# Designs tried in a protein design chat: VH-VL binders against q5t1v6r416to579. Part 1

All scores and structures are predictions.

Target 1, 164 residues: q5t1v6r416to579
Amino acid sequence: NVRQIILWVEDPAKKKKLFEILNDKKLFKPPVLVFVDCKLGADLLSEAVQKITGLKSISIHSEKSQIERKNILKGLLEGDYEVVVSTGVLGRGLDLISVRLVVNFDMPSSMDEYVHQIGRVGRLGQNGTAITFINNNSKRLFWDIAKRVKPTGSILPPQLLNSP
Below, numbering starts at 1 at the first letter of every chain, in headers, positions and changes, except where a header shows other numbers; antibody chains aren't numbered by Kabat.
F, E and O stand for the ipSAE by ESMFold2-Fast, ESMFold2 and OpenDDE, each averaged over both directions (binder to target, target to binder). V2 = 0.75 x the mean of E and O + 0.25 x the DockQ between their complexes.
Where letters were taken out, [cut] stands.

## First folded at step 1 (VH-VL; framework fv_maftivimab)

Design m01
Fold by ESMFold2-Fast, scan of step 1:
Structure m01 (fold): chain C 164 residues (1-164), chain A 120 residues (1-120), chain B 106 residues (1-106)
Amino acid sequence: as target 1 above (164 residues)
Amino acid sequence: EVQLVESGGGLVQPGGSLRLSCAASGFTFSSYAMNWVRQAPGKGLEWVSTISGSGGSTYYADSVKGRFTISRDNSKNTLYLQMNSLRAEDTAVYYCAKDYEDWGYYFDYWGQGTMVTVSS
Amino acid sequence: DIQMTQSPSSLSASVGDRVTITCRASQSISSYLNWYQQKPGKAPKLLIYAASSLQSGVPSRFSGSGSGTDFTLTISSLQPEDFATYYCQQSYDYPTFGQGTRLEIK
């Protein structure tokens, strides 16, 4: 069962908003999965999280070697990481971890990807939260987002509801 | 105030090596990603390399990968670019550029540039 | 790599004119687009980041718009100091620049 939260966050404000979420004791349930659109963004955001918040953070993406990816996933299962920043790799076919918080730092380009990413939360009857940042870059998906999230009772940003 | 001063440019034979330095001041150096961006005479801008604030992550343009190495010394507020196996097409003004954030790739301050000429 | 194409490659204009420069990405880059101004013999200067955010100290006559693949830089009333080369740059993946637009006196 996933509580879906949609936040209006402009691109320059996303990093600060993520840090606020990670420092919020009601929202922070490690390990946290953070999804971004690009490899370099995953690496640099992971380093910024560790530096600014002090949380144990790591990135996972296609440019990491098979050995590195295996070691990171093993470390995650052993509790060595509190935040994982991924380009979507972890959101597909990785069933060995259970998470209670997902943050879509970048809104996926399709609703299928969105469903796969938030599907990491609320498995086996556990409650969890998925927080997704949106702005005008996701305008094409506004209707589909509203259609999926409205029935859950979550409050949607006015900018989404007032879209033509 | 933010200042970036490049040095180490000059004339080099093809196949030679050169090390560029960038002395930074006026900001917390270790908190920002740093970049090298080059511009061949009369041409446009080309990103060369990025290093994270901690120095833990480095990235390179395909044209320089395996030949150039970016590094930094946060205790000295200095950025470096080691250039090996230089080619005529590496001839350019090399700019040191500060990132706006740790991961932004928007270059808010630039040095004056240092000229690297690889004789063909 | 993401390819950035600017239009026009060069433009002649007069002081007081409204000038528009366009930048197109080979794939969607969200709002991760920046604009720079470069005067002859000088380093580039950041004008706009994240498609529409004006950098501190940049005159309000400069504005940026767009998202996805199509972006625009506008100078609402051209001043003598604005004659320069303008570059767009995507920050979505490994940085790539447009070829530049040379803005010259008519």
Scores: ipSAE 0.007, ipTM 0.562, lowest interface PAE 10.9, mean pLDDT 84

Design m06
Fold by ESMFold2-Fast, scan of step 1:
Structure m06 (fold): chain C 164 residues (1-164), chain A 123 residues (1-123), chain B 106 residues (1-106)
Amino acid sequence: as target 1 above (164 residues)
Amino acid sequence: EVQLVESGGGLVQPGGSLRLSCAASGFTFSSYEMNWVRQAPGKGLEWVSTISGSGGSTYYADSVKGRFTISRDNSKNTLYLQMNSLRAEDTAVYYCAKGEYDYVWDSYPFDYWGQGTMVTVSS
Amino acid sequence: DIQMTQSPSSLSASVGDRVTITCRASQSISSYLNWYQQKPGKAPKLLIYYASSLQSGVPSRFSGSGSGTDFTLTISSLQPEDFATYYCQQYYSTPTFGQGTRLEIK
């Protein structure tokens, strides 16, 4: 079962909001998967997470070979990493690993991608949480987000509900 | 339609050098890992080298490490293999192959291959 | 490097036969195994990835199974166009191929 939370977060505020989530004892359940939309962003954000929060973090993206990615995933399973920052499509390779918290730092470009990313949470009957940051850059998906999330009982941001 | 076309093969003497090219079309070249795989006459397939989408990471089979260099020019959608200090055992058809990361199954099949270019190392 | 061994090295069969080719890894590779088909004078073609996933456009008579060290490619009812050499490949570490299995007309 996945609790879906949608937060309105402007681009400059995203890092601060992520750090708040990672420092929240009720939300932080390692390992945490954080999805971003570009490779450079994954590298820089994983470095920032380690420097600011002290958590063991690493990035996964296409510039890392398949063997490097498999070694990182093995390390994740062994407790070597508490936070993994991944690009959206390559993060789906983590479907062999169940996590309890997913953060979509960048809203995916499609609802199919959104479903795949939050599907990393709550496998094998575990409860988990998926937190997704949205702003006007995701406006074309607002109707689809609301239609999917409303039935779960989650509170949606008023900016999403009042969008034409 | 994905298309890969190899060129640059030929006859070279032992100790010589040769550069292979692979022209790619029909997909976003910079988004995918590219590979060189070779096949000696009447023998099986042998992986030679892999390069990441950006070109930032390269990997080589032990048999060619230090002699071959894989590179790419994403502005030209072209993959290269520079082959130095060639030996008779490097004689093979060299194939260019596209890597495809399968998001669901965490696999990396070589989903499209070129026709190959023949390299013959002989005196 | 991980060594891949195929069995048999060659196999003679008739159209309509059920054909089985096996592949063994020198160490566990989970399900990170692909199968390729190569016809004489042609480039290899991907048939199956992640041990059992059928590539788009490949006929349903082809199937793959196995995990860990032992893997199988099955052709349920052999067709004339299936006579070819088949290769397994692991991508758990640096890629290695099996030596190939030649499927010949009986």
Scores: ipSAE 0.000, ipTM 0.502, lowest interface PAE 14.0, mean pLDDT 84

